# Designs tried in a protein design chat: VHH binders against Tetrahedral aminopeptidase 4. Part 3

Target 1, 336 residues: Tetrahedral aminopeptidase 4, of Pyrococcus horikoshii (o58468)
Amino acid sequence: MERIVKILREILEIPSPTGYTKEVMSYLEKFLKENEVNFYYTNKGALIAGNHPKPELVVIAHVDTLGAMVKEILPDGHLAFSRIGGLVLPTFEGEYCTIITRKGKKFRGTLLLRNPSAHVNREVGKKERKEENMYIRLDELVEKREDTEKLGIRPGDFIAFDPKFEYVNGFVKSHFLDDKASVAAILDLIIDMKDELEKYPVAFFFSPYEEVGHGGSAGYPPTTKELLVVDMGVVGEGVSGKETAVSIAAKDTTGPYDYDMTNRLIELAEENNIPYVVDVFPYYGSDGSAALRAGWDFRVALIGPGVHASHGMERTHVKGLLATKELIRAYIKWKG

## First folded at step 19 (VHH; from s03 with K99Y)

Design u03
Fold by ESMFold2, fold request of step 30:
Structure u03 (fold): chain B 336 residues (1-336), chain A 120 residues (1-120)
Amino acid sequence: as target 1 above (336 residues)
Amino acid sequence: QVQLQESGGGLVQAGGSLRLSCAASGFTFSKYAMGWYRQAPGKEREFVAIITRRGTTYYADSVEGRFTISRDNAKNTVYLQMNSLKPEDTAVYYCATWYTGFYWTPSDYWGQGTQVTVSS
């Protein structure tokens, strides 16, 4: 198993639904200390890392994931939930999850359709999955609201779904490759470059609120001129993306990315024999979108590993992870 | 028990030179970026120069080319060589530290300052 995949597995196993990213940030803090890379936190809790005193390039990836939150304790003691981010409910049905209380206690459960038994519910195979007709079955002996309240579970507690990591024939299968695959590529690159990062005017931005649209809205070093977003590349109908390549986004829902940055990324991929594609993403926004909408005067581009079945049970290939890492490296070195 | 002790300030004619020193104790000097701010009477504090723990330097536009920051980790000391001094350089100069390595983040520690006065 390649180092980049080992790193990815480690961060996938740390729950980080948007709003609950302290544990994954603690992992990053330890990682950066061990590799002698300086860092600080922004007020919103993003982690800025780097060793050059004038970073003009910021490379940004997000550490937060989709998830859910306890909305209500139901009359039978089980849980109603509210989604965090664009969680695609049919693809998470049947997944095991962890309920995390505000005091740090953890409980187990399963996301299910209400009345889930096929032997009494003729609609179990046809019913549209919505928050209103699904629930979290809590793995505790509960029969009423007070039973669950006594456990310390309350509305506002986080629900984190199991990632279900597997590595098979170079494929990585897991929930939350968006955007932990990009984070892993950056962390693996930091190991390679740690003794030379000070030579390049670059900082890394690990954002905690991308899935809800404001992770990239603030917190940049005052010297920032360019933002390179590293976020998953789409594999699907109408795009060229591949699990074995890095995607370069020419345009997404928020408009074209910077012409000159995008052209240079393409040239660097060609010059370095990095497997790549160029795509237009029809339903896509990023931390770069947030930065531009907030009024930052940056040139912005986006790249990332090809990810199949985004926001669901995702898959990528180690070749795509490595291609992404190498394109980031090439761009950093070109800037120096 | 952190101490930053500036020295080397004084009166100098325009066009002259001064060398400031800042002796540090009470923390692991080699893990911090070191640098200087200045503040003239009636004016806001101004960043002057920073040197990272590995020796990379960055200067405010107003002093670049005239000032040189350096450090000696064996002596736990940072220096500011100030050449071609102008009356506008007149200020109290403060030594400061940054564990983050970034001068726009709050400094961790700072000294009492040393007066530099440049006469015309």
Scores: ipSAE 0.418, ipTM 0.787, lowest interface PAE 3.2, mean pLDDT 94
Fold by ESMFold2, fold request of step 30:
Structure u03 (fold): chain B 336 residues (1-336), chain A 120 residues (1-120)
Amino acid sequence: as target 1 above (336 residues)
Amino acid sequence: QVQLQESGGGLVQAGGSLRLSCAASGFTFSKYAMGWYRQAPGKEREFVAIITRRGTTYYADSVEGRFTISRDNAKNTVYLQMNSLKPEDTAVYYCATWYTGFYWTPSDYWGQGTQVTVSS
């Protein structure tokens, strides 16, 4: 198993639904200290890492994932939920999850259709899956609201779904490759470049609120001129993305990415024999979109590994992870 | 007990030079970025220069090409060589530290300052 995949597995095992990123940030702190990379937190809780005193390039990836939040304790003591981000409910049905209270206590459960037994409900196979007809079955002996309240569970507690990691024939299968695959590529690159990072005017931005649209809205070093977003490429109809390549986004729903940055990324991929595609995404926004909407005067581009079944049970390939890492490296070195 | 003691300030004619020193004690000097900021009466503090623990330097645009920051880890001292001084360089100069290595984050420690006055 390649080092980039080992790192990816480690961060996938740490729950980080948007709003609950302290554990994954603690992992990043230990990683950065081990590799002698300086860091600090922004007010919103993003982690900024780097060793050059004038980072003109910021490479950003998000550490937060899709998830859910307890909306209500139901009369039988089980839980109604509200989605965090664009969680695709049919692909999470039947997944095991962890309820994390605001005091840090953890409980287990399962996402299910309400009245889920086929022996008494003829509609289980037909009913559209939505928040109001699904729930979290809590793995505690509860029969009423009071039982669950006594456990310390409250509306507002986080729900983190199991990632279900596998590595088979170079394929990585897991929930939450968006965007932990990008984080893993950056961390693997940091190991390679740690003794030379100070030579390049780069910082890494680990964003905690991308899935809800404002992770990239603030917190940039004052020296920032360019933002390279590392998120996911898309495998599907109408796009060219491949699990074995890095995708370069020419445009998404927020408009074209910077002309000169995008052209340079293409040239670097070709010059370095990095497998790549160029895509136009019909339904896509990023931390780069958030930065531009907030009024930052940056040149912004986006790349990422090709991911199949985005926001669901995702898959990518180690070749695409490595291609993404190498394109980041090439761009950083071109800036120096 | 952390101490930062600036020295080397004074009155200088425009076009002249001064060398500031900052002697440090009470912390592991080699693990910190060191630097300078300045503040003139009635004005906001201004970043001047930083040197990382490994020796990489960065300067405010207003002083780049004229000022040189250096450090001596064996003597726990940081220096600011100021050449081609201008009246707008008049300020109290403060030595500061950054464990983060980034001047826009809060400094960890700072000195009492030394006055630099540049006459026309």
Scores: ipSAE 0.530, ipTM 0.841, lowest interface PAE 2.3, mean pLDDT 94
Fold by ESMFold2, last read:
Structure u03 (fold): chain B 336 residues (1-336), chain A 120 residues (1-120)
Amino acid sequence: as target 1 above (336 residues)
Amino acid sequence: QVQLQESGGGLVQAGGSLRLSCAASGFTFSKYAMGWYRQAPGKEREFVAIITRRGTTYYADSVEGRFTISRDNAKNTVYLQMNSLKPEDTAVYYCATWYTGFYWTPSDYWGQGTQVTVSS
């Protein structure tokens, strides 16, 4: 198992739904300290890492994932929930999850349709899955609201879904490859480059709020001029993305990415024999989109590993992870 | 106890030179970026220069080409060589540290300052 995949497995095993990222940030702190890379936090909790005193290039990836939050304790003691980010409910139905209280207690449960028994509900296979008709079945002996309240569970507690990691024939299968795959590529690159990072005017930005749209809205070093977003590429109909290649986004929902940065990324991929595609994403926003919308005067581009079944039961290939890492390396070196 | 002691300030004519020193104790000097900021009466604090733990330097635009920051890890001392001084450089100069290596983050430690006065 390649080092990049070992790192990815480790961060996937740490729950990090948006708003609950302190554990994954602690992992990053330990990682950066062990590799002698300086870091600090922004006010809203992004982690900025690097060793050059004038980072003009910021490479950003997000550590937060989709998830849910307890909305209400139901009359039978089980839980109604509210989604965090664009959680695709049919692809998470039946997944095991952890309820994390504000005091740090953890409980187990399952995301299910309400009235889920096929022997009494003829619509179980047909009903559109919505927050209003699904719930979290709590794995505790509860019969009424008061039973659950006594456990210390309340509205506002986080719900983190199991990632279900597997590595088979070079394929990585798991929830939350968006965007932990990109984080793993950056961390693996940091190991390779740690003794030379100071030579390049680069910092890494680990964003905790991308899935809710404001991770990239603030917190940049004052010297920042370019933002390279590393977020998942898309494998599907109407795009060229491959699990074995890095995707270079020419345009997303918010418009074209910077012409010169995008052309340079293409040239570097070709010059370095990095497998790549160029895509236009019809339904896609990123930390880069958030930065531009917030009014930052940056040139922005986006790359990332090709991911199949995005926001669901995702898959990529180690070749695409490595291609992404190598394109980041090439761009950093070109800036120096 | 952490101590940063600046020295080398004084009065100098425009076009002249001064060398500031900052002697440090009470922390692991080699793990910190070191630098200088300055403050003139009635003005806000201004970043001047930083040197990373590995020796990479960065300067404010107003002093680049005229000032040189350096460090001596054996003596736990950082220096600021100031050449081609202008009346605008008149200020109290403070030595500072950054464990983060980024001058826009809060300083960890700082000294009491040394006065530099540049006469026309």
Scores: ipSAE 0.472, ipTM 0.815, lowest interface PAE 2.7, mean pLDDT 94
Fold by OpenDDE, fold request of step 30:
Structure u03 (fold): chain B 336 residues (1-336), chain A 120 residues (1-120)
Amino acid sequence: as target 1 above (336 residues)
Amino acid sequence: QVQLQESGGGLVQAGGSLRLSCAASGFTFSKYAMGWYRQAPGKEREFVAIITRRGTTYYADSVEGRFTISRDNAKNTVYLQMNSLKPEDTAVYYCATWYTGFYWTPSDYWGQGTQVTVSS
């Protein structure tokens, strides 16, 4: 297993639904310390890392993932939930999850359709999945609400779904490759460049609130001139993305990305023989978009590894991850 | 206990030069960025220069090209060579350390300062 995939596996195994990112941040802190990269936190909880005293380029990726929150304890003691981010519910049905209480207790459960037994529900295979007709089956002996309450589970508790990681023939299969794949690429790059990072006016921004749309709205170094967003590339119908290549987004739902940055990224990909595609994402927003809408005066571009089945049972390829890393490297070096 | 002690300040004529020194103790000097602030009478403290643990430097626009920051890790000392001094450079100069290494973040510690006066 390649180092970049190992890193990816490690961070995937850390539950980090939006709003509960302390564990993954701890991982990053340890990682950065081990690699002698300086960092600090914004008030909001973003982690800014780098060794240059005046960064002008910021590379941003988000560590937060899709998840859920306990909405209600049902009469039978199991859990109603609210989605955090854009979970595609059918793709998470049957997934195991961890319920994390405010006091730090963890319980196990499974996302299921209500009345999921085929032997008593003839519509189990046909019914449209929605929050209202699904629930978290708690792996505890509960029969009533009070039983669950005794466990310490309450509305407001986080639910983190298992990533279901598998590595086969270079393919990385897991939930939450959006955007931990990019985070892994950045971390792997940091290992490569740790001794020379100080030479380049670059900082890294690890965003904990991308999935809810405001992660990239604040907290940038004041000297930021360019923001390179590293997020998932889209693989699917109507787009050019490939799991084995880095996507360069010319445009997403929010508009075109910076013309010059985008062109430079393309040029660098060509010059360095990095497998890439230029693409237009039809249903896509990013921390870059959040930054622009917040009124930041810097140029923004977006790249990332191709991810298939986004917000579902996702897949990418190590070639795409490495391509992403190399393009980031190329851009950093070019700016320096 | 972190200690930063500045020295080298004094009175100099416009166009002259001074070299400030800051002796650091109480922390692993080589792991952290060092730098300088200054504060003129009636004015706010302003950033002057920073040098990272590996020697990367950044200067305020007002001193760029005239001041040079350097460090000697073996001596736990940071220096500020000030050339082409101007009356507007008159201030108390403070040595500082940044655990983050970013100039815009607050310094974690600073010294008592040394007076620099530039006469017309």
Scores: ipSAE 0.862, ipTM 0.942, lowest interface PAE 0.5, mean pLDDT 96

Design u03
Fold by OpenDDE, last read:
Structure u03 (fold): chain B 336 residues (1-336), chain A 120 residues (1-120)
Amino acid sequence: as target 1 above (336 residues)
Amino acid sequence: QVQLQESGGGLVQAGGSLRLSCAASGFTFSKYAMGWYRQAPGKEREFVAIITRRGTTYYADSVEGRFTISRDNAKNTVYLQMNSLKPEDTAVYYCATWYTGFYWTPSDYWGQGTQVTVSS
């Protein structure tokens, strides 16, 4: 297994639904310390890392994932939930999950349709899946609300779904490759460049609130002139993305990305023989667009590894991950 | 006990030079970026210069080309060579340190400051 995939596996195994990113941030802190990279936190909890005293280029990826929150303890003691981010419910049905209480206790459960037994519900295979007709089956002996309350579970507790990681023939299969795949690429690059990072005016931004749309709205170094967003490339009908290549986004739902940065990324990909595609994403937003809408005065471009079945049972390929890493490297070196 | 002690300030004529020193103690000097801020009367404190633990430097535009920051880890000292001084450089100069390595983040430690006065 390649180093970049090992890193990806490690961070995927850390539950980090939006709003509960302390554990993954701790991982990053340890990682950065081990690689002698300086860092600080913004008030919102973003992690900024780098060794150059005047970073003009910021490379940003988000560590937060889709998840859920306990909305209500049902009369039978199991849990109603609210989605965090754009969780595609049918693709998570049957997935195991961890309920994390505010006091740090963890419990196990499963996302299911309510009344899921086929022997008493003939509509199990036909019902449209919604928050209102699904629930978290708690793996505890509960029969009433008070039983669950005694466990310490309350509305407001986080629910993290298992990633279900598998590595086969270079393919990385897991939930939450959006955007931990990009995080892994950045971390792997940091290992490669740790001794020379200070030579380049670059900083890294690890965002904890991308899935809810405001992660990239604030917290950038005051010297920032360019933002390179590293997020998922789209693989599917009507787009050019491939799991084995890095996508360069010319445009997403929010508008076109910076003309010059995008062109430079394309040129660098060509010059360095990096497998890439230029693409237009139809239903896509990023921390970059969040920054632009917030009124930041810097140029923004977006790249990322091709990810299939986004917000569901996702898949990418190690070639796409490495291509992403190399394009980031090329751009950093070019700016320096 | 952490201590940052500035020295080298004083009165100088326009066009003259001064060399400030900041002697540090009570912490692992080599683990911190070191730098200087200044505050003129009636103005806000402003960044002047920073030097990373590995020796990379950055200067405010107002002092670029005239000031030079350096450090001696063996002596736990950071220096600010100020050449071609202008009346606008008149201020109290403060030594500062950053574990983060970024001058716009809160400094971990501050000196008491040394007065620099440049006469026209």
Scores: ipSAE 0.845, ipTM 0.931, lowest interface PAE 0.6, mean pLDDT 96
Fold by ESMFold2, last read:
Structure u03 (fold): chain B 336 residues (1-336), chain A 120 residues (1-120)
Amino acid sequence: as target 1 above (336 residues)
Amino acid sequence: QVQLQESGGGLVQAGGSLRLSCAASGFTFSKYAMGWYRQAPGKEREFVAIITRRGTTYYADSVEGRFTISRDNAKNTVYLQMNSLKPEDTAVYYCATWYTGFYWTPSDYWGQGTQVTVSS
């Protein structure tokens, strides 16, 4: 198993639904310390890493994932939930999850349709999956609200879904490759570049709120001129993306990415024999979109590993992870 | 006990030169970026220069090309060579540290300062 895939597995095993990213940030702190990379936190909890005193390029990837939050304790003691980010409910039905209380206690459960037994519910195969007709079955002996309250579970507790990691024939299967695949590529690159990183005017931005639209809205070094977003590349109908390549986004829902940055990324991919595609993403926003909307005067581009079935049970290939890492390296070195 | 002791300030004619020193003790000097702020009477503190633990330097636009920061890790000392001084450089100069290596983050430690006065 390649080092980039080992790193990816490690961060996938750490729950990080938007709003609950301290554990994955603790992993990043340890990683950065071991590799002699300086870092600090922004006020809202993004982690900024780098060794150059004037980072003009910021490379950003998000560490937060889709998830859910306890909305209500139901009369039978099980849990109603509210989605965090664009969680696609049919693709998470039946997944195991962890309920994380505000005091740090953890419980297990399952996302299910309400009244889920086919032997009493003739609609189990037909009913549209909505927050209102699904729930979290709590793996505790509970019969009423008070039983669950005694466990310390409250509205506002986080619900983190199991990623279900597998590595088969170079394919990585897991929830939350968006955007932990990009984070893994950056971390693997940091190992390669740690002794020369100070030569380049770059910082890495690990964003905690992308899935809810404001991760990239603030917190940049005051020296920032360019933002390179590393976020999943779309694989599907109407795009050219491949799990074995890095995608370069020419445009998304927020409009074209910077013309000159995008052209340079294409040229670097060609010059370095990096497998790539160029795509237009029809339904897509990013930390780059958030930065531009917030009024930052940056040039912004986006690249990322091709990810199949985004926001669901995702898959990528180690070749696409490595292609993404190499394109980031090439762009950083070009800026030097 | 952390100590930062600035020295080398004084009165200098415009166009002249001055060399500041900052002797540090009580912390692992080689792990910190070191640098200088300055503050003129009635004004906000202004970043002047930083040198990273590995020796990479960065300067405020107002002093770039005129000032040179350096460090001697064996002596736990950071220096600021100030050439082509202007009356606008008149200020108290403070030695400072940054464990993060980024001058826009809060400094860890600061000295008592040394007065630099540039006469016209």
Scores: ipSAE 0.514, ipTM 0.833, lowest interface PAE 2.4, mean pLDDT 95
Fold by ESMFold2, fold request of step 30:
Structure u03 (fold): chain B 336 residues (1-336), chain A 120 residues (1-120)
Amino acid sequence: as target 1 above (336 residues)
Amino acid sequence: QVQLQESGGGLVQAGGSLRLSCAASGFTFSKYAMGWYRQAPGKEREFVAIITRRGTTYYADSVEGRFTISRDNAKNTVYLQMNSLKPEDTAVYYCATWYTGFYWTPSDYWGQGTQVTVSS
C-alpha cells in the first residue's frame, strides 16, 4: 500500500462532516508539525500551511465531507435528519452512522426508509428516498421521545456516516474521496517537498466549509495571486475523466477557469508525462467558485483525481492520486 | 521571561546608515521567524522586514533594496541594516517574532522599540 493511500485511509477514518472538522484539523496539525511545516488558522477555521514568507500561489483542498444533522427526535425515539451537503440518499441507505452530541457522546445508528420491512411495506423497493420518508434508527432501547432525550441527544447533533474503506488492485473504495483524496495527495507531496518547500512561494489551504459553498470565500494570505483548487475530478457520461488520471477542469457550473493557468497545467502534464484529461463539469462548484463570487482578484484553476460515483459510494485509483500529486508538484516548481 | 531588547537607534542625516540589533531570550529563537515593524507618531504600525527560521527574507516595498535583515542563531540576535535613510523612515522600530512565519498573523513577542530619526 503506497504512502499516499495510507494517508488517505487515516484521514477517511476521521469523521469530518461540514461543521465538525476539529478532529481532522488535529490530524493535520500533528502531520504538519512532524514535517516541520508552519501553519495557522483563519478566523472561520481553515488551516493555512507553508514555509515561504510570501505565498503567491495557494493550493486549496477541503477536509469537510457530506453528512447529516439530527433535525428532530421522532415520537418513537428515533431520529429525523437534515442532510449536510449534497448527500445522495439512495447510496447511503443502510449505512451505519455515528450520532455525535455537543457534549461529545457517541451513539450508533442506521439510515433507513421509514417502515423498512419488505414483509409489511410493498413500496420499500419503489419509494423515492427523501429526508421526509427516511430516518436514523438509533441503536438504543427507545420507544418515545423522552427515552432519547434522556440519552442527551438533541436537534443539532452531527451524524457521521461510516466511510467503508477498501483498497483492492490499486482501487480505493470509500465514501468521502471528495475531497480527502485531494488532501492526501497534498499531504504526500508535503513529505516529498518539506526540505525545499521554503524555496517556493506557495501555501496550502485546508478548507472546512466547501460542501456548503463558503469554504473558499475568505482567509487567503494577503500576498495571494493564484488559487489552485484540488478537488475531485468527475468520472461519468459526458466527461473524459478517468480514475487513473488527473482531471483539469476548463469550466464548471460557475464558469471557465483561468485560461493561462489551465493552459500551463496542460503543458506541464504533457512535459512531465502525467496522465491527464481536460473536462467541462456540468454540475460542479468548488472553493474556487466561492473565492471568485466573494470578489477575490485571483487567477483560479482546478485539478483533481478522477472519482467515480461522486457524492455516493466512490472509487478512485492510486494512479490518479499520484498523477494529481505530480501535477501539483510541477506547478509549484514552475512558479518558483 | 521572554525579552526582546532593541538597540542601535538614534539620529542620522538623510542618506546615512544605522544598524539595529535585537537580542532575544526566554524562548527557542531558532524556531521563530524574526522581524521588524515601525510606527511613526499618528500613523499605523508598518511591516518592515521578516527573516524565516531558515534565513529566507522578505521586505516591505518601501524599504526593499535599502534595508537588509539578518539573524545570528548562535547569539539569539536579529539585525536590521538600514542604508540610504530618508526622513520618511523616522519611526520607533520594534523587533517581533512569528512562530507561523507569516508577518500578517499576530506577533508572538515584541520589544520596547528603538527610535530612529532621520533629519533632512
Scores: ipSAE 0.444, ipTM 0.807, lowest interface PAE 2.9, mean pLDDT 94
Fold by ESMFold2, last read:
Structure u03 (fold): chain B 336 residues (1-336), chain A 120 residues (1-120)
Amino acid sequence: as target 1 above (336 residues)
Amino acid sequence: QVQLQESGGGLVQAGGSLRLSCAASGFTFSKYAMGWYRQAPGKEREFVAIITRRGTTYYADSVEGRFTISRDNAKNTVYLQMNSLKPEDTAVYYCATWYTGFYWTPSDYWGQGTQVTVSS
């Protein structure tokens, strides 16, 4: 297993639904300290890392994931939930999850349709999956609200879904490759570049609120001129993306990315024999979208590893992860 | 007990030079970026220069080309060589530290300051 995949596995194993990212940030702190990369936190909890005193390029990826939050304890003691981010309910049905209380106590459960037994409910295969007709079945002996309240579970507790990591023939299968795959590419690159990183005017921005739309809205070094977003590249119908290549986004829902920056990324991929595609993403926003909407005067581009089945049971290939790492490296070095 | 002691300030005529020193103790000097702020009467404190633990430097636009920051890790001392001084450089100059290496983050420690006065 390649180092980039080992790193990805490690960060996938740390739950980080939006709003609950302290554990994954602690992993990053340890990683950065071990590699002698300086860092600090912004007020809303983004982690800014780098060794050059004038970062003009910021490379941003998000550490937060889709998830859920306890909305209500149901009459039978099980849980109603509210989604965090654009969680695609049919693709998470049947997944195991962890309920994390505000005191840090953890419980196990499963996302299910209400009345899920096929032998009494002929509609289990037909019913549209919505928050209103699904729930979290709690793996505790509960029959009423009081039973669950005694466990210390309350509305507002986080629900984190199991990622289900596998590595098969170079394929990485897991929930939350969006955007932990990009984070892993950056961390693997940091190992390679740590002794020369100070030569390049770059900082890394690890964002905690991308999935809810404001991770990239604030907190940039005052010297920032360019934002390179590293976020999953779409693999699917109507795009050219491949799990074995880095995607370069020419445009998404928020409009075209910067022409010169995008063109330079394409040129660098060609010059360095990096497998790449260029795509237009029809339903897509990013930390870059948030930065521009918030009024930052940056050039912004987006690249990332090709990810199949986005926001669901995702898959990528180690070749695409490495292509993404190498394109980031090439762009950083071009800035020096 | 952390101490930062600035020295080398004084009165000079425009076009002159001064060399500021900052002797540091009570922390692991080699792990910190070191630098200088200045504050003129009635104005906000402003960044002047920073030098990373490994020697990479960065300067405010207003002083770039005229000021040079350096450090001596064996002596736990940071220096600011100020050439071609202008009346606008008149301020109290403070030595400061950054464990983060980024001057826009709050400094960890700073000294009492040394007055620099540049006459027209």
Scores: ipSAE 0.501, ipTM 0.833, lowest interface PAE 2.6, mean pLDDT 95

